# VH-VL binders against Protein RESPONSE TO ABA AND SALT 1 (RAS1), part 11

Target 1, 230 residues: Protein RESPONSE TO ABA AND SALT 1 (RAS1), of Arabidopsis thaliana (Mouse-ear cress) (o04515)
Amino acid sequence: MPNTSSSQSFTIFVDGWLIRHRYFVEQLMCASSLDETNRISLEEQQSLVAQFLSHCLQYYQEKFASVSLAGDNVFTFFCPPWFNSYAKLILWVGDFKPSLVFKLTEVSVADLTRHQKDRISSLKSETRRKEREVMRDFALVQQSVADPPVMLAARRVGAVGMVDGEETDLEEAMEVLKAGMAAAMNNADQLRCSTVGKVVEILTPPQAIKVLRTIGQLHLRLRDRDQERA
Key: E = the ipSAE of ESMFold2; O = the ipSAE of OpenDDE; V2 = 0.75 times the mean of E and O plus 0.25 times the DockQ between their complexes.

## First folded at step 1 (VH-VL)

Design z09 (framework fv_fezakinumab)
Fold by ESMFold2-Fast, scan of step 1:
Structure z09 (fold): chain C 230 residues (1-230), chain A 122 residues (1-122), chain B 111 residues (1-111)
Amino acid sequence: as target 1 above (230 residues)
Amino acid sequence: QVQLVQSGAEVKKPGASVKVSCKASGYTFTDYYMHWVRQAPGQGLEWVGWINPYSGDTFYAQKFRGRVTMTRDTSISTAYMELSRLRSDDTAVYYCARSPDEYWGFDAFDIWGRGTLVTVSS
Amino acid sequence: QAVLTQPPSVSGAPGQRVTISCTGSSSNIGAGYDVHWYQQLPGTAPKLLIYGDNNRPSGVPDRFSGSKSGTSASLAITGLQAEDEADYYCQSYDSSLSGWVFGGGTQLTVL
């Protein structure tokens, strides 16, 4: 087996992804600061939005691949070392909480129409319901570990020597737990991606650029290792 | 009906500890953060900290670090705040209040308990 | 000392409009964090009055409204009624403290 773990491979991927991410955030900042005289075309705005969404989707596709590989330490993705200390206090299933996107939209866009506000309100309610479903499903996974046989098997490995049958039982229990955690994380990541995509669908291209710029800046802040002063 | 029911009034001596409870009903306990806020007699509101009932994670205001401990019991939908090494200036009404689990400071405390008066006297 | 600044008292007559200010800084209201308002009647727990700058929970009449600009927020009460006599608190999140902050409170007297 290679020396490089899936989490190490993902960390290397993220380092390259962040360089591209900073480029996209810079493009979004430039596009959002242009007045009507210097505004890029509608087609160019739509292209930039699509490119940025594709860039974000690539992150979660690579994360999914890394989590799904044999020998993955799924626990590392729930408490990721690539987030700064502040970010670790606010993680929801290893990353940002999907409904945060609605607050970022409110902060970024002042000119929402009544129709857009109604659509966003409906989407917000649906997103919060889906967040509860992800948490409920994850609670069921945690409860399966709390079952006496599973907890006893886990404790045997850590505290007392194992017999052959007990080791096999623990391996099965650990596979069920890892699969359940990976499923919860993948469901959470899918909700993150779908929420951003659906919000963008409700917004005009200039509004979407402002929201995506704010989201992109947040992603950088959550992953910055140093404190920077402007 | 959503409700937060707090334990009854306490009288403690300086140096003692007090443990206040907050029992939630009418909603999924683990879907909302639980905050603790105190109010000294005739004074304003002061945030003490929060607990995420799902994870058990806590965060305390700097003033209370080292003296406050927040816990929960998901089997009975109850949150607890324990304050140790009590001083006379800890005399206050202690409220529990829930917020949706959007962190980042955007969500309000929408449901409050009725408060628990803690009196610290010699 | 409260992190958010409110006037200690305001007063008005029935039917009039009163405004309660809440002044913050660049680490809270100025950073774009929402402002929430709570009403506290004597001897009772605070009640959420306005959330997210200017949204009303069900049961709160439309004569209560909020606004936010720069580092400050305001609560407006139109058609003032005797039952509005209470303490009012603003609240926001402060990034430098990594926690919730309240205003010092404003006592509203209905003359």
Scores: ipSAE 0.000, ipTM 0.433, lowest interface PAE 14.2, mean pLDDT 82

Design z10 (framework fv_fezakinumab)
Fold by ESMFold2-Fast, scan of step 1:
Structure z10 (fold): chain C 230 residues (1-230), chain A 121 residues (1-121), chain B 111 residues (1-111)
Amino acid sequence: as target 1 above (230 residues)
Amino acid sequence: QVQLVQSGAEVKKPGASVKVSCKASGYSFTGYYMHWVRQAPGQGLEWVGWINPNSGETFYAQKFRGRVTMTRDTSISTAYMELSRLRSDDTAVYYCARDQLWFGESYFDYWGRGTLVTVSS
Amino acid sequence: QAVLTQPPSVSGAPGQRVTISCTGSSSNIGAGYDVHWYQQLPGTAPKLLIYGNSNRPSGVPDRFSGSKSGTSASLAITGLQAEDEADYYCQSYDRSLSGSVFGGGTQLTVL
């Protein structure tokens, strides 16, 4: 094709990433179902955890690059077409809410120690604070669109003529808005990655495998279109 | 392009008040917090406080609480910092700086050129 | 005094590497808050050099890099050039002060 938008490039990347993702989820499912006698070695468990985290980091690194280059397509990442209708009801800044990881940990791991629970509680409080600050940043970006100067400039886009400099001023205002949106998305994605990573650091390898399996399955569920199963 | 244009130098006597302005352009003024940072001659940077231009909410460093007031006028995209009961050790260059968030933590991506406030008898 | 500790000066020859340390405490860098760096050329306002420990804004050469470990952060400058002669400041957040905090600044001299 002559032109491929950054969001289209990211969609193509995700198609290939999902093949590898399904492979990792299957390995995590296998590893999490084994009893003591059939458990893979500690080194193999640590390797699988590290490989899966690298796989997830690759997704967000590619998303970061695509969002940073998105320009006119940045808004697509806030209402992404690669998520199913169910996912759209639970998205937070275009993807999963970071604090959801704590609920996924709770349902995946029954044998948390007191020490682990205390560390998770502290991390949960920190994560929720950072979520509020991401939402504050996003709200400020949304309000910049509601500002009279930006709205007035936008209304003039369709006018039969613009005064010299008005188009440049509008373009500058739109660039600031797009940059703010991209920053909000990138901050949210970075919080997603750091939250998962920090939770994994608190857990034992067998516990981490169970949590990552649940997270991986959620990623697949968010991209599973209802019509695809019919 | 983002620009923060500050008011000119001021000379004040001890006990007086000074009001410094910072006019923003090239971005949505209400979309970003504005911070004030000062620097005494030959010294380091010292954070004074912030204002949310959208809400008018402010927060000041404890050292300046009771003497500093931050305001804004959204109709002219201008932020103000007023410091009262001036002392000779308030002599400094006062900068406005645009807030940017990193995991909810502030860093300053654009700075005004500074306003020198000299307090002397 | 400044809340974060930096060496008052560092020096290096053209083409060499220098590092500038920024040491905090349990209420700031040690509490997990990130470190940002600013360059101040003589007679000018500070300019953002590094944010979030290691990220460069557009226009900052890759010979500037940042890192963070424990209660400290470091700014590394490789391939020193005469135009790097400036004051460098680290900045973080302090939860006990509920505000932004700066290092005392480091004057870099290119010999």
Scores: ipSAE 0.000, ipTM 0.413, lowest interface PAE 16.9, mean pLDDT 82

Design z11 (framework fv_fezakinumab)
Fold by ESMFold2-Fast, scan of step 1:
Structure z11 (fold): chain C 230 residues (1-230), chain A 123 residues (1-123), chain B 111 residues (1-111)
Amino acid sequence: as target 1 above (230 residues)
Amino acid sequence: QVQLVQSGAEVKKPGASVKVSCKASGYTFTEYYMHWVRQAPGQGLEWVGWINPNSGVTFYAQKFRGRVTMTRDTSISTAYMELSRLRSDDTAVYYCARGGEYSYGFYYYMDVWGRGTLVTVSS
Amino acid sequence: QAVLTQPPSVSGAPGQRVTISCTGSSSNIGARYDVHWYQQLPGTAPKLLIYGNSDRPSGVPDRFSGSKSGTSASLAITGLQAEDEADYYCQSYDSSLRGYVFGGGTQLTVL
């Protein structure tokens, strides 16, 4: 039987996570606005960056657990009800496209060194290659719906009985499809986390704070239902 | 500093239940998943399941579904694994292990392990 | 049978290089899930040796390294020492089983 409790559990988790998220965004905003006289220490900046990355990673770890438990409900994560209508225009495999991080870095940080720019350029190239791999894998998962067992079962819906083995073959094909959907989502989420983390590793702590502030603010805006008002 | 302390060895008869505890210290108990892994004498490692101590959500390996229950008590930073309808082939050392994380990975590895609890099932 | 396949034993002399393989399938390593490695000394709990395919925890010597390609992963030990004699396990995640899976283990003998 379909287990719908996974998306419900994720929604409950997110309610508490958003309270902490607003707190972290406020801390990042404060830290990015301080002049030299009132700047927090390098150690405090590194701690704040690490805490916020851990906070974001926790979101995707909970999502991984929920997706793994989703069964038939895995499709909900590809059409997520927790994002507003504006967000749906920029979604890629149910969430932000990893290469968006590079645009956010560009608009947030004006003082990148040549060495940082070179490292970011290399990472961008690799990230786009991995995005193509995720899409290729996802396309193969979608094509599995057209496999003979699934097509035969669809064609025989409402027909007089199935022959022995036909329903078992369909059930096996559906389990493979659901597993493939979960794997595609999990791989996309891993790339999202990896891209953000690797960008932060390239940046200085003050630069990282600016980028993470922009990411955090964007996330809050994409969940803001007021802009979707009918 | 970070440590997982497990309850002592248990001897049970077939058909009984056993409940193993794992007390965490040196870190924030609710921030890390707790895994349970068993090892039969002279055999390899076998994953049993995990619990998220923050939410109480659990996930069990298919082999143990219907027989295993994982719980936690956040007030004493303790996780529990209860295995019911014990068979002789459930004889094993049962480990609790903390799910680790790294800056941009989300597939858990097990970075801190308890010393194990020997559960012997014999008639 | 274990879901991930490891050779049951491997041996080497002090100072040599040994490699331990971990072979999976399209539902685990082939699905791009990370591989982690554990060392188990006799009578002790397993210890994390490599995580995320190739990263080392603090305190693990650089003579231990991990790699992943296709449906397989490998643990390499260079400059083999007597204290490396132990059982080694790979671990990943399997999307079909929706759970974590271990290799059958490899006993390393140093002689």
Scores: ipSAE 0.012, ipTM 0.549, lowest interface PAE 8.6, mean pLDDT 83

## First folded at step 2 (VH-VL; framework fv_ramucirumab)

Design r04a (from r04 with heavy chain V103I; at its last look DockQ between E and O 0.02; V2 from the best seeds 0.00; counts 0 for: pae E 3.6 > 2, placed apart)
Fold by ESMFold2, look of step 2:
Structure r04a (fold): chain C 230 residues (1-230), chain A 125 residues (1-125), chain B 107 residues (1-107)
Amino acid sequence: as target 1 above (230 residues)
Amino acid sequence: EVQLVQSGGGLVKPGGSLRLSCAASGFTFSSYSMNWVRQAPGKGLEWVSSISTSSSYIYYADSVKGRFTISRDNAKNSLYLQMNSLRAEDTAVYYCAREGIAIAGTDYYYGMDVWGQGTMVTVSS
Amino acid sequence: DIQMTQSPSSVSASIGDRVTITCRASQGISTWLGWYQQKPGKAPKLLIYAASSLQSGVPSRFSGSGSGTYFTLTISSLQAEDFAVYFCQQGNSFPWTFGGGTKVDIK
């Protein structure tokens, strides 16, 4: 069992990560109370924000390590079993699209200043440009190994059985594609983390707690595996 | 001083009931998940139950499901374990423990960093 | 359920000795492992969290290492006050599970 695939190992990690995630969502819900007599201090709010971001960063750090070891299992990370069926319909490069955070901010925070709105709008435009760049870079990798049916047909014209060079060429193409998939996912995850971090920098601590509460609640609901609870 | 003070143990006959209490002081009780862990005489540690900060998530060991009920009252800084249908194998020292988040650099751990003094529960005829 | 297999079950050692205790998880638990010390008649005390981080107030002769499925607690120079039972505990998945314990006795 120590030789479990990297995607199975990551699923086990996610189970533990979700236990901590539930804790943080409960803290964010409590901290977002409008009752002034029960509100935690500004310093405690800043600490909670930092801890939640570190919790989220740990997820992507572990994912990066797991994807780096994935080999043939890198494909599983693009449609991961640790998301429920609804979440799988909306995935972008194996996880939620970075620009989703802007819609979540809009619905969570009612008191954005004009300066904050302008900064968020600029960040949104840059994030969408970077999203397209991630897809463009992966498409270039795919183009470099394009037309597997043509490659296979060319080998069949020339051969009875496979010669040594033909198998090596196919293995090289698959390794290039796997590396490109892993790179695309890593770049996408870096953009996800950077975008949330930059949104939090624009917001006040009370505003950030409301956004992070909404992000945390949504991710918990879309990853919820209630029927399999221990 | 961060402290968990336990009460409510004792001797009870099989099939009986007890309620254990754990009073917290020196920290924000509502910010911590709580655990019950037991230790039979001369034996190792066995996790019994956990309760999240708002009581939204509650977990039990298979050996106690349906017989034990964990609860908390955040206004009173108190954790409880209601133990019903007690059996001889429930004889143990029962500890309450808070589940703390410890940060080292960017790493964190969800661990039991503060423990009560323990309460002996004896189930015998 | 994640089983925690701890070895050795006991060790006899002299003051000043280096003592090493190992703990193996039946499934990967990343670094979500704690080490606890328990002296007779006392509650457990957290020594190491996150597999390798030293809890506040714990002497630097204690150290932890490992990730995934294999973990080690080391006491670099055993002292008289280190006579105790040591437990590992995984915090990856409920039910929380402990190793069987390692009793450290003075030889």
Scores: ipSAE 0.423, ipTM 0.740, lowest interface PAE 3.6, mean pLDDT 84
Fold by OpenDDE, look of step 2:
Structure r04a (fold): chain C 230 residues (1-230), chain A 125 residues (1-125), chain B 107 residues (1-107)
Amino acid sequence: as target 1 above (230 residues)
Amino acid sequence: EVQLVQSGGGLVKPGGSLRLSCAASGFTFSSYSMNWVRQAPGKGLEWVSSISTSSSYIYYADSVKGRFTISRDNAKNSLYLQMNSLRAEDTAVYYCAREGIAIAGTDYYYGMDVWGQGTMVTVSS
Amino acid sequence: DIQMTQSPSSVSASIGDRVTITCRASQGISTWLGWYQQKPGKAPKLLIYAASSLQSGVPSRFSGSGSGTYFTLTISSLQAEDFAVYFCQQGNSFPWTFGGGTKVDIK
């Protein structure tokens, strides 16, 4: 059975995930509507929030699994072909920047209490600090491409052949690079999930629904190729 | 039935410690912020402490900061208040209270909509 | 801290009377205000949330109004079961703070 590349498997997963995602976004849209006819109970709102968070978490879990287990080209996730051109401009370590959630919160929720604002402000500062840490780590990994084994290989591109052992050195160097990138991406994804979770904890279920709706819609927009034709 | 059942409390000497417990039933405990409110004999209500759903956000009244610790175990549907270095002025009936969420028009509001029965704490020499 | 000033501290009224209690906040709290009723030996009961929204199960004779720094609880026609102490509470910022309470006694 042709070993379906981990990336292919993930792509298949994402296709199904997106179907569910669209459904959730629709539900969030309905739940966030001011129309009394579409109002759902508080319990239902809480359930919807929990389900959507779980849905999002599943995406990153599968992503991690695909990168860690299958040795697939982690590089693909840093520039995913399924993202549109706009998405590529706002990508931070393979996805949206965690601190973007705060902007989305500001846009989605108008009536925050003072204590909510204070919490959000504190969380924002913390998130930004952690973003910097992730970026530092990622930068170190990026710099590793200049390591001698990689550079030697690059210089010998087109040359008659690599000396015995050099190929193995290059392969090893590439594995280290991949592992580093995977780790950075995982850290970033963890930060994304954590940030969203903490924001939701600050907010009421109805407020959270508004924010999650916006986040969900953003994810759809980032993957929508049809917008490039407009 | 939605309810909060309190336990603990009693008589303690100044400088002593007590632990209060509040058991929740009839609702998803992990989805609600919880509070402690106390009332000295013949006095008004005083907020003591609050804890968010995942315990990420904790607040204390200045009068109890450094002495009291609020915690929760969502798996056990339980809220706790560890009270150390108790003083005579801490003598009160302590209530656990759920911070409920209600919708009014387009706005969403909090209120302590479910209360425990209260537990008396007496600090006396 | 936001101080909540409640007035009057006590009021004597008869059954059928209109009773009005006021609460003033030292700072703007929008509509993040609740009203509670407490009977002797009992836990407080939420009556009004969001300054003017009636909690489920609360009689319609209770009403709340106000925004910003000034709030009012009104009992349109006092009933025998309404003799109690009433508290306002702000939920805009920590620490949560209560008014001093208003005792409604029978005349």
Scores: ipSAE 0.247, ipTM 0.718, lowest interface PAE 2.6, mean pLDDT 88
ESMFold2 (binder alone), look of step 2: mean pLDDT 92; pTM 0.943

Design r04b (from r04 with heavy chain S54R; at its last look DockQ between E and O 0.02; V2 from the best seeds 0.00; counts 0 for: pae O 5.8 > 2, placed apart)
Fold by OpenDDE, look of step 2:
Structure r04b (fold): chain C 230 residues (1-230), chain A 125 residues (1-125), chain B 107 residues (1-107)
Amino acid sequence: as target 1 above (230 residues)
Amino acid sequence: EVQLVQSGGGLVKPGGSLRLSCAASGFTFSSYSMNWVRQAPGKGLEWVSSISTRSSYIYYADSVKGRFTISRDNAKNSLYLQMNSLRAEDTAVYYCAREGIAVAGTDYYYGMDVWGQGTMVTVSS
Amino acid sequence: DIQMTQSPSSVSASIGDRVTITCRASQGISTWLGWYQQKPGKAPKLLIYAASSLQSGVPSRFSGSGSGTYFTLTISSLQAEDFAVYFCQQGNSFPWTFGGGTKVDIK
């Protein structure tokens, strides 16, 4: 059986994941509606929130696993073929910027208490700080592209070819680069999950449902190619 | 039945320590923020501490900051209050209380809707 | 900190009487206000949340009103079981603060 690349395996996973995601988004939409007919109990709301968070977490866990196990092209995840053109415009280290959650919260929730606002503000500051840290680390990895082994290889592209041993050096350099990229992406993903989780913890279940609905819809816009036609 | 059952407390000398426990049953404990509230003999209610569902957010009254520690074990459906450096003014009945969520029209609001039976803490020389 | 001023501190009333308790906040708290009833030797019981919403199982003779900085708890017809101490509590911001309490006793 042809060894399905890690990226292919992940793509298969995402296809199934998206089906479940659409279901969750629909449930969140129903739960957030003002119609009395769609009112669900507090327990059901809490359950829905927990399930959706778990669903989102699963995505990033599988993503991490796919990048870590197969030494496959981590670069694919920086420009995923499953993302539409819109997604490419807002990508930050392989996905949406964590601090975007605060904007989504602002748009989705109008009845925050003063205490909630203060907590969100504090969390926002912390998240931005961590974003900068991730970016610094990522930048360092990017700068490694200018390392001599990589530069030599680049200069020789289309020229006489690589001298004996240079290919090995390049391969090693590329592995280091890939590992660095994977680490940065994982850190970013962790920050994404943590940020969403912390925001939800600040909010009431109904408020959380509104925010998660928006996040879920955004994920669909990013990952569903069929929405480009809509 | 939704309930909170408290344990711990008792008599302690100034500077001593006590640990209070609150066991939850009848509801999904991990879905609710929890609080400690105390009441000195013949006095009003005083909020002591709050802890969020995942313990990411913890708050204390200024009167207990640095001395008291609130914690929770969601796997055990339990809330705790570690009280160190106890003072005479800490003498009170301590209550654990759940932050309930309720619907009012299109809005949702919190209130402490479930309370433990209370535990007496006496700090005396 | 938000200060909650409750009045009166005590009221003597007869069965069937209308009783009104007020609570003032030192700053605006929207409708993030709860009312609690406490009987001797017992834990407080939530009566009203969100300033005017009746907690499940609480008799309809209890009602709350107000927004911003001024709030009222009303017992339309006092019953024998209503003799207790009542507290308001703001839930707008930490630290949570309570009013000083109002003792409702029998005349």
Scores: ipSAE 0.017, ipTM 0.616, lowest interface PAE 5.8, mean pLDDT 86
Fold by ESMFold2, look of step 2:
Structure r04b (fold): chain C 230 residues (1-230), chain A 125 residues (1-125), chain B 107 residues (1-107)
Amino acid sequence: as target 1 above (230 residues)
Amino acid sequence: EVQLVQSGGGLVKPGGSLRLSCAASGFTFSSYSMNWVRQAPGKGLEWVSSISTRSSYIYYADSVKGRFTISRDNAKNSLYLQMNSLRAEDTAVYYCAREGIAVAGTDYYYGMDVWGQGTMVTVSS
Amino acid sequence: DIQMTQSPSSVSASIGDRVTITCRASQGISTWLGWYQQKPGKAPKLLIYAASSLQSGVPSRFSGSGSGTYFTLTISSLQAEDFAVYFCQQGNSFPWTFGGGTKVDIK
């Protein structure tokens, strides 16, 4: 049986997850295009929304398990091979920025009520604050491993052979950085999931289907490896 | 009541063509991805092709790519396989199968949970 | 392509025996594996989905286990109607691939 890294195993999981994702995007597109005489029932719309959110949660649950085991491979999750090269230009902590969902809602839903707009505006402010907290916490980890004593030990490794203690200092700094990267990723993913979920709670089922269709279509476009140029 | 009924098989010379049909009843056909799977006499199962619920995503085994065309007509609850440039190695029983949606705990999994009765295709000179 | 290696290719067993069939994937497929039973002249029948979940109407003597690259199907007490060919199938990525099959014969 071949042993593979957690990031390689996750890439394979994403291939299967994308097949199921295409199914849901097709259903969301169909549900959003039906006229009122042929529309699926409200109960069916609610079920489709719930199923799609559960499908998305499965992705992040598997990602959480993979990142927790990543060790040396945590960097791969920050520059992930399961996104195409074009998509990597817009990544925030290895995936989409949570506040992107607000822009996608604006372009997908034309009939937001004043009350819905107020609730979305409040959520947007909270989400941006939490985004800054994720970045602040990671920056503090980065600073703790780049202090002068660690950098001096790293320079000694590069210029002269390592002595006892210097190897251990560098290894400890790398483990702190890896743990901080994993924590940042997990916190970012929690914010991604909660933000989408809270937006859906504000929306009606027909509105939610339109937003989730847009999110689902965008994810296909950002993850379609056939779109990368040779 | 849930069933897939197949037709369209037969004997054909190499280089010839056949069209297989699969008629669905007892379920909402447009909600399911569909597959063709074949089995040569005395051999195992080989996946041939899949089509998504709205025909937006279509996949073929390398052995049939460019020669076979899968299609569906959701208004007629029917799945088709157009088989061109047939070869002796295409001789098999062909099954249509729907891809079911299954939930195991928090995981979604598709399995081929409903199969047609099979249609024999024989390619010989 | 994900290759599915099934073992053994055949097994001779008596009614009441425990039968274990294994299936190995050439790369990780999570739990996206199905087990199928096929009797002579009939279409395959889904037994197990998601590696370990029993399809409706399938007797409880059938069970599946495994994740990643190694999977098993177990028949805890073989019955007369269980003499058939069994296939595993990965549902992680196209092309869908089946194991080579395991024929369970009367001894």
Scores: ipSAE 0.288, ipTM 0.698, lowest interface PAE 4.8, mean pLDDT 84
ESMFold2 (binder alone), look of step 2: mean pLDDT 92; pTM 0.942

